# Designs tried in a protein design chat: VHH binders against Jacalin-related lectin 10 (JAL10). Part 11

Target 1, 292 residues: Jacalin-related lectin 10 (JAL10), of Arabidopsis thaliana (Mouse-ear cress) (q8gwi7)
Amino acid sequence: QKLDAIGGKGGKQWDDGADHDNVAKVYIRGGLEGIQYIKFDYVKDGKTIDASIHGVSGSGFTQTFEIDYQNSEYIVSVDGYYDKSGTMQALEFKTNLKTSEVIGYPKGTTKFSLGGVNGKMVIGFHGSAGKVLNSIGAYLTTAPPTKSQLVGGLTGGEPWDDGSNYDGVKKISVTYISTLIRSINVDYEKDGQVVTRYHGMKNGDTEEFVIDYPNEYLISVEGTYNILPDDNVLVIRSLIFKTSKGRISPTYGFVSGTKFVLESQGNAIVGFYGRDGGAFDAIGVYFSPIPS

## First folded at step 4 (VHH)

Design s24 (framework vhh_7b18_3)
Fold by ESMFold2-Fast, scan of step 4:
Structure s24 (fold): chain B 292 residues (1-292), chain A 120 residues (1-120)
Amino acid sequence: as target 1 above (292 residues)
Amino acid sequence: QVQLVETGGGLVQPGGSLRLSCAASGFTVSSNYMGWARQVPGKGLEWVSYIYSGGSTEYQDSVKGRFTISRDNAKSTVYLQMNSLKPEDTAVYYCARDKYYGSWTNFDYWGQGTQVTVSS
């Protein structure tokens, strides 16, 4: 999706295009006359691409804003500020993880927002520039799933990862004993097909939590982790699931130790990863935006 | 033949104390994993406290600091000392043995349960 440039009609049109996987870094120079130049480093097929400077090249202090694209950070939106002469005076960049400083001088300007569409990220820019930046527009694409932190025992067992390439979760079967979680068995949906992934030990009491996908989404995994005395290993002790319709599962396992919540506002859980061995050592999730 | 017999339940005021006893026969208490679970009105079973064969103990967060599990190997008895009782502690309390802890299975023998009611 191409978002039209907003600002003044001065300068010459420029276009970095949309053939990128991400934005890696923003270079921007503000001044009393306006934003003097802007430059973006893009990512394509795992390689950084230097783009052209837009505005006036020259010596002076350039502010930078780095996107940690290797850890799934991406630009969500840009707020801009332009004056009555049609000159861009200030810009602010927002990612899924952080917000930049307001770069430049926003007093006495008209504010606009570019992007901020749920489930979309910015992968390119276009606009107009001469001696200063006059207008800026953006290219949006579908945002990748976001990987949560891993909680629990981070060194025990072996890692596993179901990935994030699923449309949703249809069912979770939890196997547990009186003191801990033994395993999870997840039924995912992808293109109308059920894909089942099993992690952990088979033996224990098994309960299932069914989600009415696509009318209902899994949105939260809550639980506890603690040292297991006989084995002296840190493992997941309890799990609770919550859906987009406000349903909350029973507590599975034994509530003991450090509490955690894996949840992201506006997002559904679309994948799991973790560590297991003799016990279920650690758990993490992948989030994807819920369709509006 | 494994048997577990609970005693010590009753009615207490909020802030009061009770001591539950579980008399075990047919197996060695010190060689097994033992616990107390409760069935709260309107809820399912929840595990409260656990004593490992080696003597280590664990407690659910909601009872930690208030409840103490212990055992007397000579008497083949497991105890649950319950202090600072709250209305939320009202439940049927069960003593249970875990048959295959560390071998991927669950509590295999349960007592008959003893009612604890915390009310003013």
Scores: ipSAE 0.052, ipTM 0.523, lowest interface PAE 6.3, mean pLDDT 87

Design s25 (framework vhh_7b18_3)
Fold by ESMFold2-Fast, scan of step 4:
Structure s25 (fold): chain B 292 residues (1-292), chain A 120 residues (1-120)
Amino acid sequence: as target 1 above (292 residues)
Amino acid sequence: QVQLVETGGGLVQPGGSLRLSCAASGFTVSSNYMGWARQVPGKGLEWVSYIYSGGSTEYQDSVKGRFTISRDNAKSTVYLQMNSLKPEDTAVYYCARDTRYSGWSHFDYWGQGTQVTVSS
């Protein structure tokens, strides 16, 4: 999706396009007259692409803002500040992990935002520039899924990861005993096909929680973890699931110890990761935006 | 033949105390995992307290500090001491033997249950 440039009508049109996987680095030179130039390093096929300069080069300090694209950081939105003459005076960049300083001089300007749409990231820029940056616009694409923190026993058992490359969750089967969670078996959907992944020990009572995907999404995993008496291991003791339609599963297992909630507003759970062995040691999830 | 028989239920006022007893026969209570579960009217069954074969005990967060599980090997009896009772503790309480780690269902024997009503 192409977001129109906002700002003044001066300068010459420039366009870096949208044929990128991510933005790696932003270079900005600001001054009292406005943003003098802007330059972006883009990512394509895991490599950085040569930077394009927009505006004028000269002596002075260049501020930089780095995106850790190798660890799934991406630009979510850009806030701009332009004056009545149509000159861009300041810019601020927001990623899924951090916010830049306001670069430039925002006092006495009109503020606008590019992006900030749930589930979208910025992959390119366009605008107009001459001796100063006059306008800036952006290209948006679907953001990659986000990874939750891992909760539970972080050192016991063996790690596993289903990843985030699924369209949604159709069913979770939980195997539990009176004191803890033993395993989960998840039915994912990918391109109209069911993909089943099983983690943990198979002995125990099993109950199913069915999600009416794609009319309903799994949005929350809540539970508890605690040290298990006699074994001195930290494990997941209970689990509860919640859907986008307000359905809440029964409580599986035994409610004991530290409570956790894995949910993200506007997002569905599309994958699981964790640790397991003789018990289910730890759990985490991947979030992806619920389609509007 | 394994049997579990619960006694000690009744009507108590909020803040009161009650002691439940579970008389076991056909097995050795000190060598088994034993627990107390409750069925709240109109709700599902929930585990309340557990005593492990090694003697360690555990409690659901809502009863922690108020309930105490113990066993008397000479009497083949498991107890649940309930203090500072709340209306939300009103339920049928069941004693159960657990076969965890055995490859079977996590519980293999339940008693008849005993009604606890906390009301003023």
Scores: ipSAE 0.115, ipTM 0.573, lowest interface PAE 5.4, mean pLDDT 86

Design s26 (framework vhh_7b18_3)
Fold by ESMFold2-Fast, scan of step 4:
Structure s26 (fold): chain B 292 residues (1-292), chain A 121 residues (1-121)
Amino acid sequence: as target 1 above (292 residues)
Amino acid sequence: QVQLVETGGGLVQPGGSLRLSCAASGFTVSSNYMGWARQVPGKGLEWVSYIYSGGSTEYQDSVKGRFTISRDNAKSTVYLQMNSLKPEDTAVYYCAKEPYSFSGWTSFDYWGQGTQVTVSS
């Protein structure tokens, strides 16, 4: 998707295109007359691509904003500030993980936003520039899934990972005993087919939590972890699930110890990973943006 | 035949105390983890406290510092001492056992009709 450039009509048109997997780094120089130049380093097939400078190189401090693309950071939106003559005076970049400082001089300008579309990331830029940056536009594509932290007992059991290559979660079956979680069995949907993944010991009481995918999304996994008394092993003690329609599951297991919440605003859970053995030691999730 | 018989419930005013007793037969109390669960009519079952086979204890956050679980292995009896009782502690209290097996089959069990605890003025 191509977002039209916003700003003034001055300068020569430039276009970095959309044939990129991500943005690696932003270089920008502000000045009293406007943004003097902007340059982007892009990522394609795991390699950084040198792009052209847009504007003119001048004297002054160049500010940089680095995207940790190797750890699934990406630009979600850019806020721009242009003056009455249509000269770009300041820019601010937002990723899924952080926000840049405002680069340049935004006082007395008109503010606009590029991007911020749920489920999309910025992979390219275009605009116009002469002695200063006059306009800026962006190219959007579907954002990749992001991986949560792993919570629970990080050294016990054996690791497992379902990955993130699923469209959504249709059902979670939890097996528990009164003191802890034993296993989960997840029904995923991929390309109209159900894919089932089982992790942990089957011994215990089993309850099902059904999600009305694609009309409803799993958005949150909440729980507790603690040392199991007498065994001195750190395990997941309880789990609770929440959906995009405000539905909350019963509490499975026993609420004990350190509380955790795995949730990301605007995102659905599309995969699980963790550790298990005789008990369920640790859990993590993959997030993907909920379609707009 | 395995049996758990709960006694000691009753009506008490807020801030009062009750001691529940669970008489166990047909199994060895010290070889199982034992617990107390409670149920408000129309709501789900809620675990309150456990005593593990090795003697360690755990409590739900809402009862910590107020309730104490203990056992007498020679009498095959588990107790729940309830102090500083609140209206929200009103429920049927059940004594339960599960085999202490990290790798084996375990399930929640409770027996009989429980004992009613009512905290009201």
Scores: ipSAE 0.214, ipTM 0.621, lowest interface PAE 4.3, mean pLDDT 86

Design s27 (framework vhh_7b18_3)
Fold by ESMFold2-Fast, scan of step 4:
Structure s27 (fold): chain B 292 residues (1-292), chain A 121 residues (1-121)
Amino acid sequence: as target 1 above (292 residues)
Amino acid sequence: QVQLVETGGGLVQPGGSLRLSCAASGFTVSSNYMGWARQVPGKGLEWVSYIYSGGSTEYQDSVKGRFTISRDNAKSTVYLQMNSLKPEDTAVYYCARETYRYSGWTSFDYWGQGTQVTVSS
C-alpha cells in the first residue's frame, strides 16, 4: 500500500520504493530552516541496504534512530510537522516497541500522521526534497506475526513452539481433567493443507472446538493458572476460546487462580507455544492481522 | 464395582442453603481426588469444587466463600455445603473421582444420575 506524501509541493521527488523487508535505521539532520536531509537504511534478505540521502549533504549534526529488526522491531507510524511554506520542520518515528525523540522544531507547524494502520508496518519512504525536506510518504505492508507473553508456570515442564508460519487455526482438541488442562491438539491450515500439532498427555476427557476457517478466526485464549496444592506445581487450570464471529467455547478444566487473556484487537491467533510435562504448564500465542 | 451416588438436591429460594452428599463405594475416598461438577441445561460441565487426596480444597471463583467441600472417610462420603445460593447456581450437580494425579496418574471418572439443584422463588 502506498501512502501519499504529505507536506509542501517544493523540491524534487524521490522514492526509495517498497522492495524491502524492513527499515534498519533513520538518519535526519534538522536545522532552523527545516529538516535538511533524511536517509534510510533498509533490510532485504537479512542484510542492510544503504539508500540515497534526500536533501542537502551539508554540515551539521545528524540524529539517528535505530530499529532492532533482528528482534522483530518495525516502524508503525511517522508523525510529521510542516510549516506554511510547505517545509518539513520535524519528524517523530514510532515502532511497535518505542518512540523516537521529536527531531527538529515543531512549533508553529501543521501536524500529520503517516501510517498507524493496524497490522501494517512501514517498509519504504518517498517524498520531495531540495534544500530541505518538503514532503514525506510511506509504503506499508502486513506486519509479521507478533508473539504474546507466556502465561502460567514459566519454569516447569519442557518448552515447545509451533511457530507463527500458519494461515489459521481450524480446530483445537482440549484434553482436561477435573483440576487442570492435560493437552491440546491443534489443526492448523498452511497453504490449503491441515497441519496437526499435539502437546501434552492423553489422560482425561477430550472436547473439540471447531473453527470455520477462513470464514471465522480464533481471536482469543482466556484461562487461569494456579499451583496444584498437593504437587506444588504451577499449571494452566482452565481454557476458554473465542472466535471472530462471537462464538465462545465451553470452559475446559477448572477455573482457579490467576486469570489471563491472550487477545489482540484486529488480529487472529495463528500459532501456539508453551511448556508442558504432566500437565500444561504454560501457554502463549502468535497473532497475525485479520485480512480486511 | 466403583460407584458414586449423589443426593441432597432440591428446590431452594435465592439466599438459601443445600448440602449435597456423594456416597462412594469400591474405593477409598481419602486416597483419591474428589470433586463436584455442574451442568446447566444446554451447556457443558463446569467444575465447581475439588478436594485433593492430601486434604487441600479448591473452589471456582463464582462459588468461593459460598460453597464448602468436605469428606467423611469413615462414611466414605463427600459433601458440598452450598450457602447463599443464586439463580445461576441452578444445575445438575455431579460427584466425580480422580484416579490419577499430575505426578503419576491423571484421569477422572464421574457417574450417577446427578442431583438437580433449582434456585428459584
Scores: ipSAE 0.206, ipTM 0.617, lowest interface PAE 4.1, mean pLDDT 86

Design s28 (framework vhh_7b18_3)
Fold by ESMFold2-Fast, scan of step 4:
Structure s28 (fold): chain B 292 residues (1-292), chain A 121 residues (1-121)
Amino acid sequence: as target 1 above (292 residues)
Amino acid sequence: QVQLVETGGGLVQPGGSLRLSCAASGFTVSSNYMGWARQVPGKGLEWVSYIYSGGSTEYQDSVKGRFTISRDNAKSTVYLQMNSLKPEDTAVYYCAKDTYKFSGWTNFDYWGQGTQVTVSS
């Protein structure tokens, strides 16, 4: 998707195109008369592409904004500030993980936002420039799933990872005993088919939490982790699930120790990963934007 | 024959105290994992406190600092001392015994009949 350039009509048209997987780094030089130049390093097939500068090369301090594309960071939106002469005076970049400083001089300007569409990421830019940057536009594509932090005992058990290549979660079955979580069994949907993944030990009490996918999404996993006293192992002690319809599961297991919440505004859980052995040592999730 | 008998429940005002007792027979208390669970009206069964075979104790966050689990091996009895009781503590309290039926992790195999605790003004 091509978003039209916003700003003034001055300068010469430039276009970096949309044939990229991500943006790696932004280079901007601001001045009192406007943004003097902008340059992007793009990512294609896991490697950075050295792109052209847009604007005037010269002496001065260049501010940079790095995107950790190797850890699934991407640009979500850009806020721009242009003056009455149609000159871009300042820019601010927002990723799924952080926001840049405002680069340049935004006082007395008109503000606009470029991007910020749920489920989309910026993969390219276009615009116009001469002595200064006059306008900027963007190319959007579908954003990849985001991986949560891993919570719990980070060194015990064996790692497992269901990945993020599922459309949604249809059911999660939890096996637990009086003191901890033993296993989860997840029914995912992929292209209209159910894919079942089981992790952990079967012995214990089992309860099911059914999600009415695609009319309802799993959005949150909450729980606790703590050392199991006599064995001195750090494991997941309890789990609670929440859906997009406001449904909350019963508490499974034993509420003890450090609390955690794995949740991301506007996103559904589409995958699980973790560590397990005789118990669940650790858990994490993958998020994808909820369709609008 | 394994048997667990709970006593000590009753009606108490908020902020009050009760001590529950679990008299055990047919096994050695000090050799087993034991715990207290409660059935709260309108909720499922929830675990409250646990005493491990090695003597370590554990508490659910909602009762930590207010409840104390202990055992008297000579009397084959497990206790739950409940202080600063709240209306939310109103439940039937069950004593439970674990047996080592699988490698690594325990599950509760035997339950007592329960004792009613009611916290109201």
Scores: ipSAE 0.139, ipTM 0.580, lowest interface PAE 4.9, mean pLDDT 87

Design s29 (framework vhh_7b18_3)
Fold by ESMFold2-Fast, scan of step 4:
Structure s29 (fold): chain B 292 residues (1-292), chain A 121 residues (1-121)
Amino acid sequence: as target 1 above (292 residues)
Amino acid sequence: QVQLVETGGGLVQPGGSLRLSCAASGFTVSSNYMGWARQVPGKGLEWVSYIYSGGSTEYQDSVKGRFTISRDNAKSTVYLQMNSLKPEDTAVYYCAKEPRYSSGWTYFDYWGQGTQVTVSS
C-alpha cells in the first residue's frame, strides 16, 4: 500500500520503492531552514541495502535512528512537521518497540502522521526534496508477528518454539505445583482448526483458561520467576493471563521473585516459546495486531 | 502410608496469634518440600508458606512478616506460627507434602484434612 506524500509541492520527486523486507536505519540532518536531507538503509533477504540520500549532502550534524530488524523491530509510523511554505521542519519515527527523539525544529508547524495502521509496517519511503525535504510518503505492508523477549531461566531445560503461524489462542491449560509452573498446553486456532501444543511435565494440578476467540483475544501474560530454593534452578514460579475483554485468570503457581509482563498495546498473543525440563524454565510470546 | 495431621486451629480475635502443627508419618520431613495452603471462603486455594528440603523458606506477600514456617525433624512436625492475625486470614489451613520439582511422575502430592482458623471478634 502506497501512502501519498504529505508536505509541500517543491523539490524533485524521489522514491525508494517498496521492494524491501524492513528499514534498518534512518539518517537525517536538520537545520534552521528545515530537514536538509534524509537517507534510509533498507533490509532485503537478510542484508542491508544503502539507498540514495534525499536532499542536500554535505558537512554537518547527522542524527541516526536504528531499527533492530534482527529482533523483529519495524517502523509503525512517522510523525512529520511542515511549515506554511511547505518545508519539512521535523520528523519523529515510531517503531513497535520505541519512539525516536523529534529530529528538527517543530515550532510553528503543521503536524501530520504517516502510517499508524494496526497490522501494518513501513517498508519504504518516497517524497520530494531539493535544498530541503519538502514532502514524505511511505509504503506499508502487513507486519509480521513480533517476538517478545524470553523471560525466566535462560540456560536451564530445553528450548521449544510453537512459532507465530496461528490465528489466535482458544485455551491455555496450566499444570503447576505449589512452588512453580510445570507445563502449559495451548489450543491455537489456525484456518478454523484447533492445533494443540504441549510443553513441560504433566505432574501437578491442571487448570484451564478458556478464551472466546475470535470475540476475545489473549493480550497479556504476567508472572514471576525466581530461583527454586535448595535446587538452585531459575524457573517460572507463577503465571496470570489477561484478555482483551478485561478478564483476568487466577494466579497459577506461587508468586515469588522477579515480576514480568509480556504485553504489547494493540496486539494479541498468537504463539508461545520457551524452555522447559522438570519445571517451566522460561517463557516468551509472539504478538500479532488485533483487527480494528 | 503417608499421613499429615493438622492441629492448632481455632477462634481468635484480630491481632491475635495461633500456632499450627502438622504431624507427618510415612516419610522423612527433612527430605521433602513442605508447605501450608489455605482455602479462603468464596476464594480458591492459595499457598501461604513453604519450607524446602535444605531449610530455606518462602512466604506469600500477604503473610510476610506475620507468619513463620519451621520444622522439627526429630518430631517429624512442620509448624506455622501466625501473628497479627486479620479477618482475611480466616480459612481452612492445610499442610502438604510436595515432590521435588525433578521427581517427574513418580511421586504425588499429599494433603492433610485441614484445620479451621477463624479470626473474628
Scores: ipSAE 0.373, ipTM 0.721, lowest interface PAE 2.7, mean pLDDT 87

Design s3 (from c10 with Y99K R100S W101G G102Y S103W; framework vhh_7b18_3)
Fold by ESMFold2-Fast, scan of step 4:
Structure s3 (fold): chain B 292 residues (1-292), chain A 119 residues (1-119)
Amino acid sequence: as target 1 above (292 residues)
Amino acid sequence: QVQLVETGGGLVQPGGSLRLSCAASGFTVSSNYMGWARQVPGKGLEWVSYIYSGGSTEYQDSVKGRFTISRDNAKSTVYLQMNSLKPEDTAVYYCARDKSGYWTSFDYWGQGTQVTVSS
């Protein structure tokens, strides 16, 4: 998706295009006359690509803003500030993890935003520039899945990870006993096919929670974790699932100890990871934007 | 030969107390994992409290601080002391045994005893 450039009509048009997987780094120089210099390093097929500078490369302090693209950081939006002459005076970059300083001089300007669309990330820029930046626009694409925190017992059992390369969750079967969660069995959908992944011990009572994918998405996993008194190990004690249609599962297991909630506004759960051994020690999820 | 028999249920006012008893036969209570579960009309079964073979206890968050599980090995009896009772504690209460040292599903259940908390 191409977002139109905002600002003035001065300068010569430039376009870095959208043939990128991410943005790696922003180089920007503000000045009293406006933003004098902007340059982006892009990512394609796991390597950085140098793009052209936009504006002038004269003397002055250049600020940089780095994106940790190797750990799934990406630009979600850019706020810009332009004056009555149509000159870009300041810019601020926002990622899914952090916000840059306001670069330049925003006083007495008109503010605008590029991006900030749920489930989208910025992968390219375009605009116009001469001796200063006059306008800036962006290219958006679907953001990659994000990984939640891991909750529960972080040192017991063995790690496992289903990854995030699934379209959605169709069913979760929970095996539990009176005091804790023993296992989960997840039916994922990938390209119209069911992919099943099982984690944990099979001993216990099993109940199923069916999701009407693709008309309904799993959006939340809530539960509790606590120490087992006899073994002094920290394990998942209970689980509850919630869907995009407002359905809430029964409580599985035993509600005891520290409560947790794994959810992300506007996102569906598309994968699980965790730890298991004699019990289900820890759980985490992968989030992907809900299709609009 | 395993039998579990619950007694002590009844009608109490909010804020009141009841002591449930589970008389066990056919096994040694101190060598087993024992628990209390309840079934609210129209809802599924939920676990309330557990006593481990080693004597450690635990409680569902909604009853923690109000309920106490204990056992008398000489009488082969498990107790649930229920204090500060609330209307939402209204349920049939079941005593159950797990013979496993690894908290497997409960194999033996009592007949249940009705607890009603209302005015």
Scores: ipSAE 0.054, ipTM 0.520, lowest interface PAE 6.5, mean pLDDT 87

Design s30 (framework vhh_7b18_3)
Fold by ESMFold2-Fast, scan of step 4:
Parts: C-alpha cells; sequence; structure tokens
Structure s30 (fold): chain B 292 residues (1-292), chain A 121 residues (1-121)
C-alpha cells in the first residue's frame, strides 16, 4: 500500500520504492530552515541496500536511528512536522519496540502521522526535496509474526518450538496437578486443517479451553511461575487464557510466585514455544496481527 | 489401604478461627506431598495450601497470612489452622495426597470425603 506524501509542493519528487523487506537505518540532518538531509538504508534478502540521499550534503549533525531488523524490529509509523510553507521541520520514527527522538525543530509546526495501521509495517519512503525535505510518504506491507519473551524456568527441561506458521489457535487443553502445570495440547488451524501439538507430561487433570476461530482469537496467556521447594525446579504453576471477545478461562493449576502476562495489543497468539520435562518449565508465544 | 478423614469443620463467625484435621492411614504422611483444597459453591476445586515431603509449605495469595498448614508425623495427621475467616472461605475442604512432582502419576491420588466450613454471622 502506498501512502501519499504529506507536506509542501516544493522540490523534486523522489521515490525509494517498496522492493524491500525492511528499513535498517535512518539518517537525518535538521536545520533552522528545515530537514536538510534524509537517507534510508533498506534490507532485501538479508542484505543492506545502499539508497540515495534526499536533500543536500553539508556540515552539521547527522542523527541516526537504527532498526534491529534481525530481531524482528520494524517501523510501524512516522510522525512529521511541517511549517506554514509546507517545509518538513522534524520527524519522529516509531517501531514495534521503541520510539526515536524528535529529529529536527518541531516548534510552530503542524503535526501529521504516516502509517500506524494495525498489522502493517513501513518498508519504503517517497516524497519531494530540494535544499530541504518538502514532503514525505511511505509504503506499507504486512508485518511478520513476533516472538515474545520466554517466561518461567529457563534452564530446566528440554526446549520445544511450534513456530509461527499457523493461522490461529482453536483449542488449548491444559493438564495440571495440585502444584503446577504438567502439559499443554494445542489445536492449531493451518489452511483449513487442524494441526495438534502436545508438550509435557500426560499425568494430571485435563481441562479444555475452546476458541471460536476464526470469529474469535486467543490474545493473552497469563500465569505464575515459582520454585517447587523440595525439588528445587522453577516451573509454570498456573495459566489463564483470554480471547478477543473478552472471554477469560478458569485458572488452571496453582497460583504461586511471579506473575507474567504474554499479550500484545492488536495481535493474536498464533504459536507457542517453551521448555518441558516432568513439569511445564517455561512458556512463550508468537503474535500475529488481527485482521481489521 | 490408603484413607484420609477430615474433621473440624463447622459454622463460625467472620473473623473467627477453625482448625481442620486430616487423619491419614495406610501410608507415611512425611513421605508424601499433602494439601488442602476447597470447593466453593458455584466454583471448581481450588488448592489453598500445600506441605511438601521435606516440610516446606505454600499458600494461595487469598489465604496467605491467615491459614497455616502443618503435620504431626507421630499422629499421621495434617492440619489446616484457619484464622481471620471471611464469608468467601465458605466451602467444603478436602485433604489430599499427591505422589509429588517426580512421580509422574495423576494428581487426584487419594483424598478424603470433605468437611464443610461455613463462615456466617
Amino acid sequence: as target 1 above (292 residues)
Amino acid sequence: QVQLVETGGGLVQPGGSLRLSCAASGFTVSSNYMGWARQVPGKGLEWVSYIYSGGSTEYQDSVKGRFTISRDNAKSTVYLQMNSLKPEDTAVYYCARDLGYSSGWSTFDYWGQGTQVTVSS
């Protein structure tokens, strides 16, 4: 999707295009008359692509903003600030993980935003420039799934990973004993078919939490983890699930120790990973944007 | 034959105290994980307190500081001392045996028939 450039009519049009997988780095030099220089380093097939500068070369501080694209960071939106003549005075970049400093001089300007569409990321820019940046626009594409932190006992048991290539979650079956979570059994949907993945010990009481996918999405996994006193192992003690329709599961297991929440606004859970052995040692999830 | 028998329930005023007893037979209490679970009307079974084979104890946040689990190995008895009782503590209380984390066996190994606790004025 191409977002039209916002700003003034001055300068010559430029276009970096949309044939990129990500943005790696932003270079900006602000000045009293406007942003004098902007350049983007793009990524294609795991390699950084050299891009043209837009504006004029000269002396002054060049500020940089790096995107950790190798760890699934991407630009979600750009806030711009233009003056009464339409000259771009300042820009601020937002990723899924952080926000840049305001680059340039925003005093007395009009603010606008590019992007910020749920499930989309910025992969390219276009606009117009002469001695200053006059307008800026962006290209959006679908954002990739993101991996949560791993919570619980990070050294016990054996690692497992279901990945993020599923369309959604249809059912979670939790097996628990009086003090901890033993296992989960997840029914995923992939291309209209159910794919079942089981992790952990089968010994315990089992309860099911059914999700009405695709009309309802799993959005949150909450729980607790703690050391079992006599066994000296750090394990998941309890789990609670929440859906996009406001449904909350019963609490499974025994609430004890450190609380965690695995949730990302606007995203559904599409995969699980973790560690297990005699108990469910650790859990993490993959997030994918919910269609608007 | 393994058997667990709960006693000590009854009607008590809010802010009062009760001590539940669980008389165990057919096994050694100190060699097992023992716990107290309760069933509140309209809710499922919830675990409130646990004593591990090595003697360490654990409590749900809702009962922490108010309930104390203990055992008397010579009497083969597990106790639940309940202080500062609240109306929401009204439930049937069950004593249960667990074979422990390393056993690999099902949670609901052996439990008693329950004792009713009613907290009301």
Scores: ipSAE 0.232, ipTM 0.639, lowest interface PAE 4.4, mean pLDDT 87

Design s31 (framework vhh_7b18_3)
Fold by ESMFold2-Fast, scan of step 4:
Structure s31 (fold): chain B 292 residues (1-292), chain A 121 residues (1-121)
Amino acid sequence: as target 1 above (292 residues)
Amino acid sequence: QVQLVETGGGLVQPGGSLRLSCAASGFTVSSNYMGWARQVPGKGLEWVSYIYSGGSTEYQDSVKGRFTISRDNAKSTVYLQMNSLKPEDTAVYYCAREKYSSSWYTSFDYWGQGTQVTVSS
């Protein structure tokens, strides 16, 4: 998605395009005359792409803002400030993890925002520049899923991972016994198709928790884990699911030991990972922003 | 024949105590994994406490520190001592025998008829 450039009509148009996986670093030089220099390092196929300089190179202090793209940091939005002559006076960058300093001089300017759309990240920029930056626009794409902590018994059983390449969860079938969780069977949706993934042992009572996707999202997995008496194994003892419409599942299994909550504000669960063997040893989830 | 008979239920005020008894016949209590489960009318069955064949005990977090499971092998009886009772503890309480002496294989093959516990002022 291309967001139109905001600011003045001066300068010559520039466009870094949208053929990038992420932004790695921002270089910016502000002054009382306006932002004189802006440059972005982009990422494509795990490598940084040659920087494009916009504005005038010269004397002055260049400030930098680094994005930790290797640890899933990305730009969510950019706030801009332009004066009545249409010159960009200040910029502020926001990622999923941090906010930059306001670079430049925002007093007496008109504020605008680029991005800040749920489910989207900034992967490119365009605008106009001459001796100063006159306008800036952005390219948005779908933000990558975030991986939760793995909770439970971290050394028992065998690892499994459904990944994060699903649109949403339609149903979870939980198999449990009086002491612990045995298995989960998850119905995901991907491109209008149902994809089913099963993990764990079939022995036990099975209950289904149906989600009205796409009108409702799974947002939370809560539970407990504890050492099983006499077996000295750490396993998931109970599970509870919650949805974006405030629905809460029954409690499955036995509530015992250390409590956990896997939840992220504004995000839906789109995948599961974990460890299992004779029981469900550990569980984790993937989060994606809920579409606005 | 395996048989389980619960007694000790009744009406108690919040903060009070009750002791439930499960009289077992037809098997050796100390050789079996046994538990107490409860059911609120219109809701599913909730496991409360277990006593393993080796004597280890386990409690659901909401009752831990308040309830104590024990057994008297000579009397073939399993007990649930319930202290600091709350209105949310109101339920029918069932005693059950697990078929296997292992936490990995829970298949409860014999159940008692249940005893009503009501916590109200």
Scores: ipSAE 0.283, ipTM 0.703, lowest interface PAE 4.0, mean pLDDT 87

